# VHH binders against c4kar8: the designs that were tried, part 86

Target 1, 263 residues: c4kar8
Amino acid sequence: MAELSTPSPASPAPLDGGRGDELEKFTLRGARQILQLLQDLITHRGLITAHTGGGHSFMTAVLKVDEERGRVVLDPSPDPQANRRALAAPRLTCVTQLDGIRIQFPLVGLGEGQDKGRPALFAPLPAEMLRLQRREFYRLQVPLAHELSCLLKAEDLARKPVEVSARVIDIGAGGVAVVVPTGAAEFVIGGTLPACRLALPDGEPIELDLEVRNLNRQTQRNGTEQLRVGLRFAALPRAADTRIQRYIFKTERALNAKARGGL

## First folded at step 3 (VHH)

Design e24 (framework vhh_7pa5_2)
Fold by ESMFold2-Fast, scan of step 3:
Structure e24 (fold): chain B 263 residues (1-263), chain A 126 residues (1-126)
Amino acid sequence: as target 1 above (263 residues)
Amino acid sequence: QVQLVESGGGMVQPGGSLRLSCAASGFTFSSYAMSWVRRAPGKGPEWVSTISGSGGSTSYADSVKGRFTISRDNAKNTLYLQMNSLKPEDTALYYCARSEYDISEDYFESPGFDPWGQGTQVTVSS
C-alpha cells in the first residue's frame, strides 16, 4: 500500500547538498543559458525523472517555457498520487540526459493548473542548472575476466591498519565500486582510505587516496553475503587519471566489438 | 552517438498481442539497465518496465503487470517488450531508454534517461 502521509524527504539534492560547492564549475546560472538548455530539452523531447523525496519520483517532460510569466510548464504524471506528492514536496530534483550530457536542476514552488485546456504543472524557472559531461557519471561494468582488484588500506574495529583485497565491479572517472567480504574492515561514509592500490591489467598498480561514499550489503544467489563499497578518487594524479580513462575506453571498445558479433 | 531505434508497433484489436523491439548502438548494451516508457494521447509520459543489464531483474508498472514482459538479447543489442491482452488504454507512443548507474547516491538520486526519436506507435482499437 502506498503511504503518502509517512514518507520523509530524501537527502539533500546535489545542487543544495554537500556536493553543491564541488559542482560549481559545472553549474549554469545565466538566464539565457538556462532558457536555451530548457528549450533544447523541449526540442529533443527530453524525459525527466523528478524526485519528490523519500524515494519517490515520477516521469515528466518540459512542455514549454513561459518567459513572460517566468515559469516552466511540465507534464503531470498519469498517477494522481505522484502529482499529489510533487505538489506537497518542498522541491523537486529533476534529472535528465541530452546527447550523453547529464542535466540536473531544482524546481521550487510547484503549482497545478491548465495549459491550453490540459492539466499541467507549473514552477518558476530554475535559478541554476547542472550540466555534467558523460565522463563524470559514466560507470563501466568491469568484465569478470579482467580480475581487476583494489588493495584497500583500511582499519579494523580496534583502529588497527588492515589491508583488504577488493574486487572492482565498476569504474568511472570519479571512482570505483568494490565488493569485500562482510566484516573484513570497518568502513565509514566520508572516511578516507590513504595509499590504496588499484591494479589494472597492464602496468604497475596505481596508488590512490579513496573516499568512502556509500555502503550496501548484498546477498548473492548462493546466499553468500558481501559488502559493496562505493569509493571516490580523492586526489587523482594526472598520470593515474590517464591510465584509468585509457582502460575504460579500451574495455568499452572491446565489449562493443564483441556485442556486434566479434568473439 | 547513442542510437535507440524502436519498432514493432501497429494497430491491434483489444485482447491482441504485439512485440516491440529496440535496436541499440553506440554503447556497451549489457552494461546498462533498459526501460520502456510510453506517452498516451493527452497524457504525460508513463514508465512501463525496466530490465537490468544482465536481464536478471525486471520491474513493471502496476497498469501492465501480468500482461507485459520485458526481455533483452545482449548478443544482438536488442530490447523487447511482449505485450499481451492489450487494452484501449495501452494506446501510446512507446520509447526505449537507457539508464546509467552512479555509485554515489547523495551525488545523484537516479540515472537520467536518454532522449530518443519518434518511438513506435501502438493503437488498440477494433
Scores: ipSAE 0.013, ipTM 0.480, lowest interface PAE 7.6, mean pLDDT 78

Design e25 (framework vhh_7pa5_2)
Fold by ESMFold2-Fast, scan of step 3:
Structure e25 (fold): chain B 263 residues (1-263), chain A 126 residues (1-126)
Amino acid sequence: as target 1 above (263 residues)
Amino acid sequence: QVQLVESGGGMVQPGGSLRLSCAASGFTFSSWAMSWVRRAPGKGPEWVSTISGSGGSTSYADSVKGRFTISRDNAKNTLYLQMNSLKPEDTALYYCARSEYDIGTDYFESPGFDPWGQGTQVTVSS
């Protein structure tokens, strides 16, 4: 991972142009708040994408918070190479979502060992956690049962046009995240994919121009590698915006109803 | 209009060094994090390194850590990549890119980059 230092609570504004000051109101630095948020991630079995740098990440989860030793315990990847990359990284950037709220935190000093006889990764508790409650950062985790897909107009490795049906894993007001098999197509950060088609459960596919914003080769919990592509809506017609918002609201409402019945 | 122009690539032998440059225009350079991204023939793009707008924070891909150094000169609106101990695996087109989000504080995952320049070719062979 990156050699970036996480600012201490006493650090001045860390971002150029005031963007860090904007995020400060969403940053948790109280030990009790951090412990509670980590515990919430355990309770809700929140999946975490741990970025190790170089466009690599793996899926993990918080298994336990060891308050006595000041450590968080993480589920290791079934892929030994992903764990090796994580242990070699000076820092992990952990990203997850709880009830549509983006949560991000750094982990420094990752180690390997066992918890209750099973392999585990250990790291000191983070000094801060970002909890973004802004509407533009809200992301609906798409239920697997919805089989939400986006037909991408891209290029293969030989620069020939190719259509790729990508699974949509999350969706928000500003874009979608999709997963494709490694090697299915070539994606360039900043590139535009014109006339892509987003298939919602109800109605005709929505035609969208999408901009590639990020790329991560992600090792799944079953050990397989997939390419995660973050896509921004470049020019969203009002009718399309309305349909996407309706899908998000309807799905969120349905998930909340299920959660109340199960709890 | 935002414009990025890469230079400094070339042919070098394994173990050699090269210094890449990226001249930026059309935006307030010092207010943006900047990145290097590379693409080898037949492979997808790989993020290489990022530097914060002030130059105070840097990050590197595991494959180049300890060998490459990213830096910037805000007075010249120029981004640099010092590449040491080059390996055949470093052969690629190298692009500079402007980060949408400042990753100097790690408040966001790997940022989206916009725009990319035309790239500069680095070839490492004997």
Scores: ipSAE 0.000, ipTM 0.145, lowest interface PAE 12.2, mean pLDDT 77

Design e26 (framework vhh_7pa5_2)
Fold by ESMFold2-Fast, scan of step 3:
Structure e26 (fold): chain B 263 residues (1-263), chain A 126 residues (1-126)
Amino acid sequence: as target 1 above (263 residues)
Amino acid sequence: QVQLVESGGGMVQPGGSLRLSCAASGFTFSSYAMSWVRRAPGKGPEWVSTISGSGGSTSYADSVKGRFTISRDNAKNTLYLQMNSLKPEDTALYYCAKDEYDIGTDYFESPGFDPWGQGTQVTVSS
């Protein structure tokens, strides 16, 4: 006769929960879910940054989902070089936000042609889309009216120390993205910029150490190119973290209130 | 610094098989999705396959579905591509690539083609 064993208590900690396991929770693979999300991006006119590799990206949008042909139609860049890079890329990594939720998806097999007589880019529907429903992955697009800047301590092309005032274009829990004038400074991925100063509207500039995480030449909707530098907070004092989070929350709330107030 | 070293290429007849390997170093291998990308003579780069950091999900280009299998051994920091039923159209330099984004910081760490390895040549000819 067999007897039942006493069960062990359940562990509150995740078993071997790494970043890869966490990302799988947020991956959509159902055809209907993918179609619905792409349609939501069209309805809300979601602006997409398409990374083409080689440190390049361009701003695009989903114009149409062609369910019959199983493909998505994208707005081409007004810069022909950005379109050539996209067509030559083995894969586009598309990044956008919907209601503060980060959305990422690959596009493979990009082609060019016309949609209703206008130039367009076409790609097969993505087999997967990543939808990160976590506050820690939220990126606030900084309103231009805030004139948010970060004074970077970097080196110029001649390796001389230089201070560069860079416009903050987005900010999140883990860092900021800034726009740097062409030729103003050299950046090394993994390098640390010490004692930089982030100017928030609510007080004195915050002094932070920033790690360079990415460099990207982004073609804007108007066809102009800008150098975008992704910077991680290397060591964030609690007081600085609190002020940054308060700014993000307050600004998001104000933007949401303005959008809803029109009803 | 990220280093990726591909191996396992060679010459094979149509219908043959090869297994490619990619030895990775300089980053936490299990935290990043990995891809195989190829460049055929006179053509631009073509994405072949991707595997998630845990190995729990895989995706393939339509041209290789059912013939190629991507896998990884996170304990050995190694990525694999098993290639079966090879065709002359599969002739290319094959590269492994670390995914362009760092999800933990919401940024690309090394965007684009620069993080690719030196490549391994696959030639399919009768």
Scores: ipSAE 0.012, ipTM 0.385, lowest interface PAE 8.3, mean pLDDT 79

Design e27 (framework vhh_7pa5_2)
Fold by ESMFold2-Fast, scan of step 3:
Structure e27 (fold): chain B 263 residues (1-263), chain A 126 residues (1-126)
Amino acid sequence: as target 1 above (263 residues)
Amino acid sequence: QVQLVESGGGMVQPGGSLRLSCAASGFTFSSYAMSWVRRAPGKGPEWVSTISGSGGSTSYADSVKGRFTISRDNAKNTLYLQMNSLKPEDTALYYCARSEYDIGTDYFESPYFDYWGQGTQVTVSS
């Protein structure tokens, strides 16, 4: 088996859920644009990670775009089990990168056959393709020294309000990931945490609403259990967005300068 | 500008050994998990191995487990793949890839490979 190890099932694909309206401005439509982008992936030999759901994925590439028949031809995985999962999946979420731009698209109706006597996977052309610039998908790993925290307003197991100060482990334009001790609060995927407070190094805490997107239980080397919680910014004022982006860019530049300078 | 440059490929007899290197630049190397990915003639890309940013965790495809060893030198911004007991089926173009392990919130699935190099060719004669 050649499959990648993934820690837990990821959130739904961007074109699958109620986030489609937020992503519409980044979505390519029209057959010619889609065909051109797929051809660009062939030209650049783009590595594609195809997610089959349940935390499973395999690596593929576009071999050919058959414009007349309206389909793409993909490399099958060397792992027969990955191919079986892909064929059984109702949909694949394909993710790749081209010139620093994240490209994402769904494939439905996957079949298998041969192309020029070699095994191949076939699927109808995607109806939509997503192109995201770095700022939309980039996640900064927060340096421990920054002690960046977020005060979460949540509920305990008895549905009583609790405030939890959570350490921020990564941050992007769309949200943060935090860690909390197991049992500190109850989190439900899709639930909203209102009026939370994100403390950046400079300035007053940012008050914002957070939506729970994913949960991952982790056991530390000392045997202590913690919960990692992925949180989306439900609504982000322009001033807050500017401060977060400035922190991200400033910190990344500082980290890159240290790496290149050898200190 | 993220740049990954592979080297160390070549031709070798079955049972032989090769060590691949990947020189990384343009990002904080120790903050990213790194992977080796290969593409054999007429086959799709195959994940080979991943190492965490600290080097404390490694994982391998079943086809190479016990034969290949992934390692990194964060002071030199370099990723390595030591390949022993090579088989004809290991013949492939080997890519260095930057892996993003993202357990945070996003509207798309993670992890993924966001950068990879041009590759280095490994040929194991039959």
Scores: ipSAE 0.020, ipTM 0.485, lowest interface PAE 6.4, mean pLDDT 79

Design e28 (framework vhh_7pa5_2)
Fold by ESMFold2-Fast, scan of step 3:
Structure e28 (fold): chain B 263 residues (1-263), chain A 126 residues (1-126)
Amino acid sequence: as target 1 above (263 residues)
Amino acid sequence: QVQLVESGGGMVQPGGSLRLSCAASGFDFSYYAMSWVRRAPGKGPEWVSTISGSGGSTSYADSVKGRFTISRDNAKNTLYLQMNSLKPEDTALYYCARSEYDIGTDYFESPGFDPWGQGTQVTVSS
């Protein structure tokens, strides 16, 4: 059966569910807060990407909140296949933005029907909503001129300690992505790298415990492979968090000023 | 003062062409993926096309692939949508939207509500 669904843009992946403890501080569980946030999405006509699993998603919006029946009413997709996938899914993961804040929430028990004579999707109110400020998910592309590096304390194939100076390519409140020279060390997803040192342009290096979250081989145009390593800040003191955020905002402002200069 | 201002809409016969523009200000335009999204009367929002911050990669909805071309001029902070071979079903209010992306995952954020423009109306009729 050659039925093709309309592909979505490269959609944002839902945030890692295995980070439940780390995301708890950003999770809204109060019924009134959830209702207020959903109402804000209605007022601002916020677009929602609903992930149905298997790499499939569709675009929707909250039409209304039915507080008395404890449910949300959503716009169905103009693609009937997307609606069928959504109804068959055990869970939708909804992702949107509001004033630069990332909002993510689950919907379980999706049904279809009509609202005031128009087709609609219905789901019980979510029990939780994740609300992250831009700083919590935003990643600054580090200017090459800054020569930002992180000294990683890792292990080689024989589990012998090695120190690797890695170039930081992006940085956010939750971690960094680095490029590691090929063969310099072995990285295991979920592994902890203790007492690493992040060098920022101003001040002494910041000592951090880092957790390996992802590994991606990148092929350069010349055929050379580099390893991109995504690293999470395992335990970030407030002073270190403040310095990292200051660097991010200072650099972002400087880049914005240069872009507006036009010369 | 983030602003997006759409223009270039109008009325056109089936088979005609239009070029939409979106003038962006108040942010570093080249650091964001940009999208076109449309809403037809009585229907939900439909994603149309996305272009990366550098302009190096693009994606399109199957309904417009081969007929529409998305492009950007980062020096002018402007996003474009060239629409050819227009059909009655392309009738909609067209919005440009800013999309953030996570470099570590190579994915784009969904189009945010802020900053959304007022939209530009495209009507295809005989």
Scores: ipSAE 0.028, ipTM 0.516, lowest interface PAE 7.0, mean pLDDT 78

Design e29 (framework vhh_7pa5_2)
Fold by ESMFold2-Fast, scan of step 3:
Structure e29 (fold): chain B 263 residues (1-263), chain A 126 residues (1-126)
Amino acid sequence: as target 1 above (263 residues)
Amino acid sequence: QVQLVESGGGMVQPGGSLRLSCAASGFTFDDYAMSWVRRAPGKGPEWVSTISWSGDSTSYADSVKGRFTISRDNAKNTLYLQMNSLKPEDTALYYCAADLRSYTGFYSSPTQYDYWGQGTQVTVSS
């Protein structure tokens, strides 16, 4: 359904197009590494979502890599309009996943033709590919029974300190998404909330600094609004990181066991 | 060597039925939640249905709820989608997808699966 919102951290949108320093260490630029990764996508039939801009995308796959001509061959969309949009786009952002590893890469200079008598799309080999382990993008949906909360230390519209107990709806290695009543506090994308307290089952609350990454206003059936806030862990001690990851793994295993009839 | 192979697609008239199958190999099928995802002409991928690795829990997109039934046979490493009361808007390529340790719900996004099949075409027209 439609949501009255800015994209949340859990949105299936591509990762940030800018090259932050934190993403550079996950970026492959070596020709051999790029060729090997593209070949792995062929071998494992990796399904690729190609974003053409303006909210448009189509599903494709790498059919082959032509090292001699320095290009990749892609499966065209069965929708002619999607192919026309792709050919007109100055850049495609391709997103896929292999064995829990998220892969993202640009393609520039898309053309069309035939490969062995069948329609195909061609593009120069990407100069770079982003490769992230599942832990960097995975988000666990928090069971309501866990009553997970985060005490946010924020400001109101007059810049006065306020404390808001927010319900945690998802959690990952990099942050949390919380829900707060509209008007409870002022949140600014890029702003830092210092000394917040994350309450996990078993043990003392974790004190941490959170950065606001995105905001999403949701309207309930009774007409009241709630604000979904995506928050990044700005500085996370090793002990806190270990506890958060232990909670994620333990909760996943419990949900897995429940699905198997193991309580 | 992981492989997912879909079959059972074809042409059918509105109100008809089809049963899709997905044969899995190269991984421990019983450890994976399995999903069906479709791509209609001119649209992005749409999640259709998910089943837990045990088969005890299922979920469906609102557009197919009450018409489609997802099931699995862990002894045969096979996933199924029974599609009843088919509509022209169900016309799409249907993909089988696997996700280890996914939480059933919001994490059923098409862009976050570990493994995909090649897809099977379903066309509903008169």
Scores: ipSAE 0.000, ipTM 0.189, lowest interface PAE 14.9, mean pLDDT 77

Design e30 (framework vhh_7pa5_2)
Fold by ESMFold2-Fast, scan of step 3:
Structure e30 (fold): chain B 263 residues (1-263), chain A 126 residues (1-126)
Amino acid sequence: as target 1 above (263 residues)
Amino acid sequence: QVQLVESGGGMVQPGGSLRLSCAASGFTFDDYAMSWVRRAPGKGPEWVSTISWSGDSTSYADSVKGRFTISRDNAKNTLYLQMNSLKPEDTALYYCAADLKSYTGWDSSPTQYDYWGQGTQVTVSS
C-alpha cells in the first residue's frame, strides 16, 4: 500500500493524444473489472479531477457504486457553478491516481439528486476505464531499515566541490529521489552530477552520473526543512540496471510477503 | 483489452515434462511482471512463479523450486513455464497473470493479480 507508490503528478491533465490504438492496451472494458476499480477508488477515498471542457474542472470522489441501477454516485463540488458546468457538459473526463497508477474514465449523462438525504451527482457506469502503469513511472519506496544512500558529487554555493551523503527515499528504473539538508549543496535543474555512488545492500557501490530533474522543499514534523531532489540515471550500464532491477524486485517481494503475513 | 491465452497443458506420467505458454495482447508486455498461478481440484489458488518485466529476476514457490523454470520472450509477447520432474500434486489448472500495479508483481498472493487468462489443464497420472 503506502510502501509501494509512484509520485503524483502536479497536473493531472487528461491523455488526449490521437493514439487511441496505443491506449487500448491499457483500457478495461469488462464490467467486473470496472466495478472492482471503482470500489478500489471508494476504499482509498481517491480524489478525482473531473474535466468538464473549456478548461474547467473540479474535485470529486466516488461515494458509491449502485450496481442494480448501473450508476456511480459522486461527491458534488462545494462550488455551485462547477456543478452547473458539470451537469451541462456532454461528458466528464475523470482523472485520478491510485497507488501510482494513472486512472482515467469518461462519464456521460450526469444527473443531480439526493443520496440518503444529501446532495449528490450520479452518472451511468463508464463503459471503459484507462489504467496506465509503466515501469518507468514505478518507484519503490525504500525501507528505512535498508539505509540506502547515494554519495552525491556536487558543488556548494561558492562552486567548491562537495560530497553529500544523501538518503534514498525512492528508486525506479529511471532514477532515485534523495533527501539532503537545505544548503548542503547547490542543485540546478538540468545539471549533471558526475561519478556519484549508489550504495545497494548487495555488493559494491554503483558509480553513475545523475541529472537533476526536480527540487522540492519538505518541512519535517519538527519544523526542520529538507530538500528532496529527483535524479535521473544519465547513462546506466546494463550490469548496473540489472542490479537496480534485482534490488527493486527482491524488496517489493519481501514487502508483499510481510504485508501478507500480517493483518 | 488485456488478453492472456494459456496453452501447452495435457496429460503426462509422473517424472514427465511439459512446457506451458501464455500469449499476451492488449498491453505493453515488456512493462509488466508476469506470473504463473495454479488451482488444484478442491484447493484454493497457489502462486507458482514470477518473472520481472525484463526477465532478469525470477522467483518460485518452494514446492516447484528446482523443477520449474519461468522465462519470457518480450519480442513475441510470450510467457513460458518449463515443468520438469512432474508429480501428481502438480495436477492443476494453470493460469497466466499480469500485475498492472507494480514493477515486479505480487508473488506471495495469487489473489493480488489484475488479470487471469482462461487457464490450461495439467494432469499428472499413471
Scores: ipSAE 0.000, ipTM 0.259, lowest interface PAE 11.5, mean pLDDT 78

Design e31 (framework vhh_7pa5_2)
Fold by ESMFold2-Fast, scan of step 3:
Structure e31 (fold): chain B 263 residues (1-263), chain A 126 residues (1-126)
Amino acid sequence: as target 1 above (263 residues)
Amino acid sequence: QVQLVESGGGMVQPGGSLRLSCAASGFTFDDYAMSWVRRAPGKGPEWVSTISWSGDYTSYADSVKGRFTISRDNAKNTLYLQMNSLKPEDTALYYCAADLKSYTGFYSSPTQYDYWGQGTQVTVSS
């Protein structure tokens, strides 16, 4: 069926480090921004799922931000075992949602004490917070039957122009992931591939510029090596964006029609 | 708290027009597809129309194609249904609905929506 790049933004499960480069533009590192976001969570009584590792988590909330001491005050779990796991964990990954925006942040150095005569957990202010919308990292796994391809305008080792037809394995609002044979072309993270052509079912190929975001070399079971390349859409025109969105929605609808009933 | 509040229903003669509105709150409206679903007296829910999160892709039930137009204003968190050439068969309680478990929402059936409004009554009679 349609596979999302899980976990989805609405999921309480944390997003992992394999997407770190893709998530950088959504990461807040300014002290003022972090303080404001934490205050927003307090104001709206945002419930937080705190992941302690090993598949364990508990529900908490930010009760207070102590700016002078540089720490947050958290509501402990009613389950004493969950609190013991949290205190023993090297890091908590906190996940919450505010008006549909996913917020995720780490807490390191958790301690126990009291606030206003009640048990509380304390941690230093996070150095970073992730804030993102669902559509920003949605990825549709492209059905093999669609034979969706992207003609890449790249360079070989000698910087000679080459064209590579790459199979598209996933697609989202912000980019595509493609597979190329090892040695077909040289890719540099941050490099731009101009005037590439994305072939969708129905219609002419879409001409677009792509930025290389990540590279992953994989050896298949038959011993064949392939390179997986993550590509970001650069300066995507509105008409192209609309066509890509329609492909994604139409394909997801078709894949799920039998499971969810016709729409 | 997720809230969907419909308005704009009423009584109208056959051939008339009505515009329904749905005010959404408690979630990031522009990240989700939105749907209109209706229920006529004595019948089960019937899906009417869906619009994508961007507003660029729409879908309609065969019974309303060419007569109804779904649209949205993401800046106002509002969903609309423009109903033209109304027929007695369109008489129903109209609901704004969302499937927030679905990333796109387009494949949701009436039985699978997470959130529904209270509905707004549309009556088409002489």
Scores: ipSAE 0.011, ipTM 0.362, lowest interface PAE 9.2, mean pLDDT 80

Design e32 (framework vhh_8fcz_2)
Fold by ESMFold2-Fast, scan of step 3:
Structure e32 (fold): chain B 263 residues (1-263), chain A 126 residues (1-126)
Amino acid sequence: as target 1 above (263 residues)
Amino acid sequence: QVQLVESGGGLVQPGGSLRLSCAASGFTFDDYAMNWVRQPPGKGLEWVSGISWSGDSTTYADSVEGRFTIIRDNDKKMVYLQMTSLKTEDTAVYYCAADLKSYTGFYSSPTQYDYEGQGTQVTVSS
């Protein structure tokens, strides 16, 4: 029994059509708007997580839009298994962000071939794209230099307590996404991880209860696979919330200043 | 003191055009996404358009898509709403609203904004 029509704000997982009435106002269906948004993703070199189903995804990008043939051209994974999963999938769900806005769209009828002599994946242009501008869905990509980590208090397959240090890859108002070594612990969607410790660079670790919202085996652009776990903040204290928000704000400002050629 | 001051409203005939302006002061303007929100007579607030902190991304309500354009000038601390092909249903008080970009860059819900102006009246009729 699974009804996954309402995703957690902490989840990097795709939003589904069960929220049809609520999401319709954020859905682009005009051909010109869809083409413009895809071109914006190309121009800004937007990295896309393409979900192939079964808890698997891979990193890709739109390389070009072929308007004459009504197709998008995607960067294939260097992992042949990820490409095989994608080609076997009835649908890819593509998720990305542009300027803090969550963008999600389906691709159906994926094929493979060559573009200018280089391997490429091809799909028909999507008929719709979700452009979701909600504060609760915003995710800051955590800079590697910050070495943000979360000590997870989880269980192994035998239900015995284990502690896992996980790297925080993104953070938002509702939670974090972390990278966990495969096999380090058992995670179940909806499970609670009590008394976890989120380490921010500016002070003492924050003790938090976390809820597992999604699990994803993601194939990276270099061909390696990692387990990504989306975790929701349960019962977040106001002081912790303030400190997390300050970290997000400061980091985003620093990234903005760097992009504008500042220090 | 934070202040958002709207201007450019007025009476216009159907099919006409208006440009609304919003002048921001008292906060770091380029840390905020900017929005236009309207309230028609006897109705609730309706989000109209948003622009990200950088100006790179814009969004529009379906009711105004293709007719309205949102623009910002970070050097002048201004946001604008260029309205064309105005309809009687566009009659409303128009508000400028600011959202701290660190969460999403935008905010489409009319429920709450970090800062809001006092509004400017747009009337589309004879």
Scores: ipSAE 0.000, ipTM 0.179, lowest interface PAE 12.3, mean pLDDT 79

